VHH binders against Asparagine synthetase domain-containing protein YML096W. Designs and how they scored, part 36

Target 1, 314 residues: Asparagine synthetase domain-containing protein YML096W, of Saccharomyces cerevisiae (q04489r210to523)
Amino acid sequence: YEVTSEIDLNFTSLSEVSKNLYAVLRDSVKKRVESIHPRHIENSPIAVLFSGGIDCSVIVALICEVLQENDYKCGKPVIELLNVSFENPRTGLFPSDTPDRKLSINSAKTLQNLYPNVDIKLVEVDVPYDEYLKWKPFVINLMYPKQTEMDLSIAIAFFFASRGRGFLTSLNGERTPYQRHGIVLFSGLGADELYGGYHKFANKPPHELVEELTRQINNIYDRNLNRDDKVIAHNGVEVRYPFLDEYVIKLSTAEIPINFKVNKLILRKVASQYLKLDGISSEPKRAIQFGAKSAKMTKDGNKHGTDLLKENRN
Below, E stands for the ipSAE of ESMFold2; O stands for the ipSAE of OpenDDE; V2 stands for 0.75 times the mean of E and O plus 0.25 times the DockQ between their complexes.

## First folded at step 11 (VHH)

Design G4 (framework vhh_brivekimig_d4; at its last look DockQ between E and O 0.04; V2 from the best seeds 0.00; counts 0 for: pae E 16.9 > 2, grease 25.8 > 24.2, SAP .698 > .668, placed apart)
Fold by OpenDDE, look of step 11:
Structure G4 (fold): chain B 314 residues (1-314), chain A 123 residues (1-123)
Amino acid sequence: as target 1 above (314 residues)
Amino acid sequence: EVQLVESGGGVVQPGGSLRLSCAASGFTFSSYTMSWVRQAPGKGPEWVSSISGSGGYTLYADSVKGRFTISRDNSKNTLYLQMNSLRPEDTALYYCARHVPYSKDFYGTFDYSSQGTLVTVSS
């Protein structure tokens, strides 16, 4: 894929481009949802890897729209939002303290209010440090040949999120244990690569951004999916990636001006204009390892994301 | 018209506390990320803290982490900065600023800011 270097300085095409992106994203989600329902009723509910950010929130909203359009005879459709958070002894944070957890709660509420006819469940996947340590060696093996600390921080988050063992919190604050039922998971992967969502892109001039995004989207299968899919698949689930639909990628890379791909501007526009996600659309996003605080889990704060994992994997 | 009016500045001794407020009007407050920025005498502006529209995300400069807390009340269109354990180096004019929607620093970080409230930390 080739990312366009076109700049729309006056944002004259923003409305049109956002409309087109919405349409393509909607269709991407629709075909993926419909592949599950009604052919595979046993795959209900649908689960979403959910950070509370714009990427996954857009997906949830689109799923809800599709579900509402389809008259399912099985009652109120259920969506499970899988949000993972880690206890981090280095930072002293508990799972409930993580940015993603806080964001996920707010975003889930927003989505619940927008789509009252869908049973949206926020599954709070809390990972105690001892549990992290317990599974760390296993995850390291799963993610092979990836061997960096960054890879581990990402992989371990997906591992626990996709496992889907967590809690539901009631309106009164009561927490009940909950295990994910959905076996088809949706991921917002690709949004950052397509629309410049990573923090490291924030200060790049347009020409550098074009190069970087081109690299990101073309390497996404090797860099991300190979790692993530292996880890997630261990939990017996399948992942759908709406943003990695061929039409979404083609449109996003070739037809969206590069200046619309700063901090996911175009996606935020879609969210606000077509999905009533204004509140969520303004929220900054962190990468999963930072949002869930799975990065640098050891008390030794001197590790870098690019560091290779030690041979002693515990 | 967009307006941001800060208050709460003053003189405080080292180790003291202050709470800054920023009253926003003329826009949908909850839809915007807000920040505090400060400028010390003779120095350039320094980012202090940011909070997302919903309040779900907060960010802090390393220099203020653990001491300052940013918050907001969207029902009151007000941004807050609780400053504890103040230090002389915290002396600055403090501004509240609205983030440009959907943009990064590349396109400009803020589109509106307050006039500033002076915080002086001195013995």
Scores: ipSAE 0.000, ipTM 0.239, lowest interface PAE 15.1, mean pLDDT 86
Fold by ESMFold2, look of step 11:
Structure G4 (fold): chain B 314 residues (1-314), chain A 123 residues (1-123)
Amino acid sequence: as target 1 above (314 residues)
Amino acid sequence: EVQLVESGGGVVQPGGSLRLSCAASGFTFSSYTMSWVRQAPGKGPEWVSSISGSGGYTLYADSVKGRFTISRDNSKNTLYLQMNSLRPEDTALYYCARHVPYSKDFYGTFDYSSQGTLVTVSS
């Protein structure tokens, strides 16, 4: 694939491009929901890797729209939103206090209010440090030949998310243990690569952004899917990637002006215009600005995501 | 405007104690994980301790475990660090920091920190 360098300075095509993107995304999600074996969809919920961000929230909304077209005889259809948070003693990060968890709670509530006829369960997958240490060597072996620090961080997050052991939290804050039941798991992988979601791409000049997004989407299977599929498959799930549908990628790379791919502008427009996700499509620029100011104060401040992992010692 | 104002630094003998305070304003204090960070002369910053928004979870760097105690009083919007059995190696500028509210591509980063209070452990 090759990302277009077209620029639409006055945003005159934004509405038409947004409509077309919504249509192909909806078709991508529809075929991936409808191809679930009837025995599974009849007896099992659908699972989603859920960070509370726009990517996964768009997927959840589209799944809900497809499910509302289906006839169910007993109860509501069920969607399990799998949100993982890690305890990290080097950085002082606790699972229950992470910004990702707080965002996921708010986004799940928005989705639950929009789709009251779907039972949307937020499964809070908290990973204690000792459990992270226990499984770290195993995940490293699964992701061979990948061996960077970034590869490990992503793979181990997907390992625990796909395992799906966590908690449901009631309105009053009471938590009950919960185990994922869904065996088909949807992932928002691809959205950052197609629509410019990574913070390091913010404010890049158009030609540099074209080059980088082209590189990212063409390398996604080697860098992300083989690593993540091995780890996720160990937990007995089948993963679906709606953003990586052939027609979604073709439209996204060839027909969306490059200036619509700054901070995922085009995807945020689809979310607000067609899916009523205005609260989730909020501007992330201020958070990135503050994070960049404080980034050097982390305990691992010189460590980069591409640094090679040391041999994992028990 | 987010403000973090620390106090309680000073000079102590080895084996002595100090209690640091960090007064927070301009945000919902109980919603944020908070940390103490120190920077020794000529060195980079070193994470010391963290406490969850509710106060229910704490973490410590290995170098301070058993000697330092982090706490918070959410009714007073104040973070504390009780430092016991101080060593010359604890000499540093100590400051409090708030964890970022968004971590999609970052883990354990801070968005605001205080100016710092000097702790000197000398014989």
Scores: ipSAE 0.000, ipTM 0.162, lowest interface PAE 16.9, mean pLDDT 75
ESMFold2 (binder alone), look of step 11: mean pLDDT 84; pTM 0.837

Design G6 (from g11, 23 letters changed; framework vhh_7ubx_2; at its last look DockQ between E and O 0.02; V2 from the best seeds 0.00; counts 0 for: pae E 17.3 > 2, grease 25.3 > 24.2, placed apart)
Fold by ESMFold2, look of step 11:
Structure G6 (fold): chain B 314 residues (1-314), chain A 122 residues (1-122)
Amino acid sequence: as target 1 above (314 residues)
Amino acid sequence: QVQLVESGGGLVQPGGSLRLSCAASGFTFSSYTMTWVRQAPGKGPEWIATISSGGYTMRDDSTKGRFTISRDNAKNTLYLQMTSLKPEDTALYYCARHVPYSKDFYGTFDYRGPGTQVTVSS
């Protein structure tokens, strides 16, 4: 693939491009839902790697729209949002108290309100530091030969998410143990590479951004999918990647002006315009998390949380 | 009214030292985790160091131990001792108070100061 160097300074094509992207994303999600055997949909949930960020929230919304087109015998289809949060030993924060978990709770609530006819369950996969240490050697062995600290952090997050052992939290804060039932797991992987989600590249000149995004999308299988496949297969799940659909990639690389790929502008436009995700689509792209450093499952939405900073004033 | 006011910045030659102060008022300072953050022109905020209410400290590896956070609870003051300063350390430095946990909060900090400028130039 080759990312276009076209620039649209006046944003004259933004509406048309966002409409086209929405259409191919919807088709990508639809075919990946429809290829699930109907009996599995009715008897077991669809699972989603969920960070509360825009990438996974778009996927959840599109799945819900596809599910609502059918009249299932079970009455309400179920979606399991798998949110992994790690204890940060440097701050002492428990997984349930992290800002990243708070973002996920708020995003899940938004989606639940939008789709009351889908049973959207936020599965809070909490990982204490001692459990992280217990499973770290095992995950390293699954990753062989890729052993970088970055690869390890990502693989561990996928391991615990795909294992799916966590909690459901009721409206009054009561938690009950919950085990993932879904065997098909959707991931937002690819959105950063297609739409410019990596913070370190947000301010690059257009030609450098074109080169980097082109490199990122052409190498994503070797860098991310090989690692993730080994870890996820251990837990008996199948992962689907709607952003990596060939038609999504082709449109995203060839037909979206490069300046719409700064801080995922085009994807945020799709989310707000077509999916009613305004609160999620407006989240700060460079939000900083201090005192709650934890591993994230995917790079999209995992690099950004929300934080509230109040400046001094009289 | 919570207030955080930084001081101690200025112009320093490479290799020099500065001690930044953050005066806190309007809250029980000794009960809160506090952090130093810096922001260079055209860049996002960068975490420097954190000190818990109990005095435990954490620092970013990128400063390689050149910066030390401390606090004096009797004076309601947070400090950042900086040594071996480099031109890359040029930034606005500000202190921030960590949010208490709440289901309604979305961030790590609830208050920060206006910052003090540090400029390292030869």
Scores: ipSAE 0.000, ipTM 0.144, lowest interface PAE 17.3, mean pLDDT 74
Fold by OpenDDE, look of step 11:
Structure G6 (fold): chain B 314 residues (1-314), chain A 122 residues (1-122)
Amino acid sequence: as target 1 above (314 residues)
Amino acid sequence: QVQLVESGGGLVQPGGSLRLSCAASGFTFSSYTMTWVRQAPGKGPEWIATISSGGYTMRDDSTKGRFTISRDNAKNTLYLQMTSLKPEDTALYYCARHVPYSKDFYGTFDYRGPGTQVTVSS
């Protein structure tokens, strides 16, 4: 894929481009939802890897729209939002204290209010430190040949999220154990790569941004999907990536001006204009390892994301 | 209120020089990455140069070596020194402020000036 170097300084095309992106994203989600229902009712409910951020929230909203358009005879459709948070002894944070958890709660509420005809369940996947340690070697093996600390922090978050063992919190604050039922998961992967969602892209000149985004989207399979799919597949689920639809990628790379791909501007516009996600659209994004606080889990604060994992290959 | 005001443009003969200035106000100028862009009639915007606290980058085409971006943080001013001007350099020149990642404002640039016209003609 080739990322366009076009700059629209006046944002004259923003409305049109956002409309087009909404359309292709909607269709992407629709295709993927309809592949589940009604042909595979056993795959219900639908699950979403959910950080509370704009990427996954957009996906949830689009899923809800598709579900509402379809007359499913099976009652109120259910969506499971899988939010993972880690106990981090280094930081002293509990799973409930993580930024993603807090964000996910707020975003889930917003979505629930927007789509009352869909049963949206926020599954709070809490990962105690002992559980982290228990599964860490296993995840390291799964993610091979990736061997960095960053890879681990990401992979292990996806592993636990996709496992889907957590809690539901009632309106009165009561928590009940809950196990994910959905076997098809949706991911917001690709949004950061397509629309400049990473912090490292900040304040890059356009030409550098073009190069970086081109690299990101073309390497996403090797860098992200190979790792993530392995660890998620272990849990007996499959992942759908609406942002990685061929039409979404083509439109996003070739037809969206580069200056719309800063901090996911174009996606935020789609969210606000077409999905009524204004509150969510303004929230800053954190990478999963930072949001879920799965990064630097060890007391050794000197580890870098690029560091190779120490061979505790038991 | 954030303001950017470009100046220094005008009519110049080929081979001439101009120094554009961008006066910034209403924000901590030194904390922001700044960019010069230009737009000629009938053409799309063109990136020229960007300068941050850590350095600057310039497009590597015909403008490289002829144009120099600089800033004076004490004066809250961004500069573009242009030399050996060519008719092809005729455009409206803008200074623009980069959006910080932490801001809710969308886009590469959150503010730009009204522009200063540069016309290179014999």
Scores: ipSAE 0.000, ipTM 0.216, lowest interface PAE 14.5, mean pLDDT 86
ESMFold2 (binder alone), look of step 11: mean pLDDT 82; pTM 0.825

Design G7 (from g11 with S30D T33E G54S V58K V99T F105W; framework vhh_gocatamig_d2; at its last look DockQ between E and O 0.58; V2 from the best seeds 0.00; counts 0 for: pae E 8.7 > 2, grease 26.4 > 24.2)
Fold by ESMFold2, look of step 11:
Structure G7 (fold): chain B 314 residues (1-314), chain A 122 residues (1-122)
Amino acid sequence: as target 1 above (314 residues)
Amino acid sequence: EVQLVESGGGLVQPGGSLTLSCAASGFTFDSYELAWYRQAPGKKRELVAGISSSGYTKYMDSVKGRFTISRDNAKNSVYLQMNSLRAEDTAVYYCARHTPYSKDWYGTFDYWGQGTLVTVSS
């Protein structure tokens, strides 16, 4: 794919482009929901890797719109929002204090209010430090051939999120243990690469942004997807990526002016204009290891994300 | 009904020790983060120490190395061992159940005990 260098300084096409993106995203989500085998519907098959950011919130809203088109024999459909947070000796934060948890609580409430006929469950996947240490060698093995500290920090967050063992918090504040039932996980992967979501993109001149976003979307399977799929699939789930639908990528790279891809402008417009997500935080999405606080899980804090992991000996 | 009852406060000389206890009831104790806060007259309440459901602890800087928080899930209790006490530690100490949720969002509410007074004086 090649990202267009077109600039629309007067924002003349913003309304039309946002309408077209909404339509293509809705179709992408719809075909990924409707391809779930009907017998699984009775077992609450849908989960979302949820950080509370705009990417995953858009996906949740679109899933809810698709679900509202259907009759269900087993009562309200369920969507599980899987939010992972780690105890982290380096940061001193409890899982309840992490940025993703705080954002997820707010975003989940907004979505629950918008879609009262869908049972949206925020699953708080808290990971104790000793549980991290217990599973660390296993995840290292699963993510082969990826071998850096950055790979581990991301993979372990996805492993625990997709395992889906956590808590639900009731309206009275009571926490109850909960195990995910979802077997099809939706992920917002691709949105940052298509729409310029990382802070490092914010100050690039347009020609550098075009080159960087083009590289990002063409390399996403090698850099991010292959690592994450292996780890998530271990937990018996299939992952689906609505932003990586062929038609979403084609429209996003070729038809959206580059200046609409600063801080996800175009995606935020879709969210506000078509999905009533005005109340969701506008802050850029953090990479999962920083939002879940799985980065640099050593007590000395001196590892770099690009450091190679030492091979474990059996 | 959620209940947190602190005990163990009192008058102690500088350099002395006290152990505060908090008996909890009316909720699933093992699932919650617990904390000790303190409030000196005319000051805001401040976090002294916290303990996660798994036993991970955190402390404010001024008490590190002197205070130890612990929990006993079988007794539904949380403790604060306070050593090397200083006059600045004089305050009412509160046991609290910690939650990231506000009352406005999930109907949750931070729950506090009634407090126990610790006075450090010569």
Scores: ipSAE 0.012, ipTM 0.480, lowest interface PAE 8.7, mean pLDDT 80
Fold by OpenDDE, look of step 11:
Structure G7 (fold): chain B 314 residues (1-314), chain A 122 residues (1-122)
Amino acid sequence: as target 1 above (314 residues)
Amino acid sequence: EVQLVESGGGLVQPGGSLTLSCAASGFTFDSYELAWYRQAPGKKRELVAGISSSGYTKYMDSVKGRFTISRDNAKNSVYLQMNSLRAEDTAVYYCARHTPYSKDWYGTFDYWGQGTLVTVSS
């Protein structure tokens, strides 16, 4: 894929481009939702890896729209939002203190209010430090041949998120243990790569941004999907990536001006204009390892994301 | 109904030790973070120590190394071991439960006990 270097300085095409992106995203989600065959788990086949950010929130909203269009015989459809947070001794944060957890609570409420006919459940996946340590060697083996600290921080977040063991909190604040039932997981992966969602992109000139986004989207399989899919698949679930639909990618790379791909501007436009998600945070997305605080779990501040993991493979 | 009942407060000399206990009921104890707060006369209530469901702990700087928060899930209880007590530690100490959802959309400690008075005086 080639990312266009076109600049629309006056944003004259923003409305049209956002409309087209909405349409292709909707179709992408619809296709993926409708392909899910009824299984033994009644009304709970779908979960979303959920950070509370705009990308996964858009996916949730689109799923809800698709579900509302379908006649479900068995009552209110269920969507599980899987939010993972780590107890991190280095940062001193509890799972409830992480940025993604706070954001997820707010965004989940927004979505719940927008779609009252869908049972949206925020699953708070808390990862104690001892459990992190327990599963760390296993995850390291699973993510092979990836071997960096960064890979581990990402992989282990997906591992626990997709496992889906956590808590539900009621309106009155009552918290109960909960195990995910969804077997098809939706991911917002691709949104940051397509629309410049990472903080490191924010200050790049247009030509550099084009190069970077081109590199990101073309390497996404090798860099992200191979690692993430293996880890998630271990938990007996399938992951789907609406943003990585061929039509979404084609449109996004070739037809969206590069200046619309700063901090996911175009996606935010879609969200606000077509999905009423104006209340979702406009903050740049944190990568999962930073949002969930799974990065640098040890107190030794000397590790870098690019460092190779110690060969402590079981 | 959520209940938190503190005990163990009293008069102690500077340098002395006390152990506060909080007995919890009315909720799934092991699913919640817990904390100790204190409020001195004329001062605002402040977080002293917190403990996660798994036992991870946090402390305010002034009590680090002196105070230890712990929990016993089997007994639905949280404890605060206070060593090397100082006059400035004099306060009513409250046990609190963390709730992930608050009125302001973020988690806070919103269930409190009645408190137990700790007086450090010579």
Scores: ipSAE 0.260, ipTM 0.673, lowest interface PAE 1.7, mean pLDDT 88
ESMFold2 (binder alone), look of step 11: mean pLDDT 79; pTM 0.796

Design G8 (framework vhh_6qgx_2; at its last look DockQ between E and O 0.08; V2 from the best seeds 0.00; counts 0 for: pae O 15.6 > 2, grease 26 > 24.2, placed apart)
Fold by OpenDDE, look of step 11:
Structure G8 (fold): chain B 314 residues (1-314), chain A 123 residues (1-123)
Amino acid sequence: as target 1 above (314 residues)
Amino acid sequence: QVQLVESGGGLVQAGGSLRLSCAASGFTFSSYTMAWFRRAPGKEREFVAAISGSGGYTFYTDSVKGRFTISRDHAKNTVSLQMNSLRPEDTAVYYCARHVPYSKDFYGTFDYWGQGTRVTVSA
């Protein structure tokens, strides 16, 4: 894919481009939702890897729209939002204190209010440090040949999120243990790569941004999907990536001006204009390892994300 | 209904400090970037500082960098502006505003404003 270097300085095409993107994204989600054969109605087949950010929130909203259009004869459709947070002894943060957890709660509420006819469940996946340590070697093996600290931080977040073991919190604050039922997981992966969602992109001149986004989208399979899919698949679920639909990618790379791909401007426009998601945080999305605080879990503060994992020669 | 109510303004001597507060209600506070603006006599309203929804990012106009600190309290739904080393040129009515992210342009717009609180810095 080639990312366009076109700049629309006056944002004259913003409305049109956002309309087109909405249409393609909607169709992408629709296709993926409708392909899910209603197995036994009793178990909601759909879950979303949910950080509370705009990307996954857009996906949730689109899923809700599709579900509402489909005459589901059997009760209120259920969507599970899987939010993972780690106890991090280095930072002293509990799972409830992580940025993603806080964001997810707010975003979930927004979505619940927007779609009252859909049973949206925020599954709070809390990962105690002892459990992190327990599963760490397994995840390391699973993510092979990836061997960096960054890879681990990302992989282990997806591992626990996709496992879907957590809690539901009631309106009164009561927490009950909950296990995910969804077997098809939706991911917002690709949004950051397509629309410049990473902080490191925000200050790049247009030509550098084009190069970087081109690199990101073309390497997304090797860099992200191979690692993530392996880890998630272990939990007996499949992942769908609406943003990585061929038509979404083609439109996004070739037809959206580069200046609309700063901090996911175009996606935010879609969200606000077509999905009423104005209440979703304007804060740039943190990578999952930072949002969930799975990065640098050990007290050894000197580790870099690019560092190779130390072979526990046990 | 969205409401923003500023407080903490007053008279202060040059070199002094003042803390402004804005109480927000009627919306999910943590979902929105909040900002402070000021309008000096005879001048247009100008941006002073902003803080992202989570509080992870802060922005300042150049003239206040190092002197002013914006913060927010999610438990209280408040955004604050700590103003240190105040100068006569900081004299203005200070406004709290809610940011609408990327609605029209790169920086977005502001859709709700408080009534303002007056800050006077004497020479």
Scores: ipSAE 0.000, ipTM 0.216, lowest interface PAE 15.6, mean pLDDT 87
Fold by ESMFold2, look of step 11:
Structure G8 (fold): chain B 314 residues (1-314), chain A 123 residues (1-123)
Amino acid sequence: as target 1 above (314 residues)
Amino acid sequence: QVQLVESGGGLVQAGGSLRLSCAASGFTFSSYTMAWFRRAPGKEREFVAAISGSGGYTFYTDSVKGRFTISRDHAKNTVSLQMNSLRPEDTAVYYCARHVPYSKDFYGTFDYWGQGTRVTVSA
């Protein structure tokens, strides 16, 4: 694939491009919901890796639209939103108190209000630090030889999400242990690569963004799907990637002007215009890690860096 | 060009208060988590406080909880740190920083920093 370098300075095509993206993405989700074997449909087969961000929220909304088209004989359909939150040993925040969890709770409430005829369950998958340490070597072994820190963090999140042991929290704050029923896990993987979700390129000239997004989408199958499939297969779930549908990628790379791919502008437009998701927060799910000691000050406060902030425990 | 300019530092007696400001320009301010760090003479730079892009979530290192309040003003593109009940241990150069997470990484980084404003707390 090759990302177009076209720039639409006046945003004259924004409305038509967003309409076309909505249609193709809806078809991608529909295809992936309707191909679930009929014997599973009435056993709550659908789960979503859910961070509360725009990518996964769009997927949930589209699944809900598809489910509302179908007749069910045994009550309203269920979607399990699997939110993984890790204890932060540096700050002492428990998983239920993290900003990532709070973002997910707010986004889930928005979706629940929009789709009252779908039983949207936020499954809070809490990971204590000792549980993370227990399984970290096992996940590293499953993903060998891919051992980057980014690969590990994604694979760990998929591992605990796919186990699906967590809690449902009622309106009064009461928590009930819950085990996922979903055997098909939907993932928002691909949206950052297609629509410019990585902040480190937000100030780059368009030609550099074109080159980077082209590289990212062409490499995503090798790096991400091979890693994720090994981890997910261990826990007995099948993962589906609506953003990586052939027609979604073709439209997104060839027909969306590059300036609509800064901070996911085009995806945010689809979300607000067609899915009523205006209120979904844009805060990053990783904000809690501000205090890790690896942060670096640049020589000049105006210079953009690519430094990673992480705990150095490996 | 991204710019972060701190102000409001100075000399204050223990138990006093100061309000630091960080004027931000050159980027979509409301989309970014912003933070304050400090560096005491002879010590490593350390995290002080952060505020989410929307302003709905705040984070503090333990030593400043209940004494410092971070806030932001989207109309003025300003992040502020209200520092109450100051102690000599709070003496440092305070820096404003912009946070950028990797979307699928559990870690993030700070890519732009201000020049710093000095706070001195006398016993």
Scores: ipSAE 0.000, ipTM 0.168, lowest interface PAE 14.1, mean pLDDT 75
ESMFold2 (binder alone), look of step 11: mean pLDDT 85; pTM 0.863

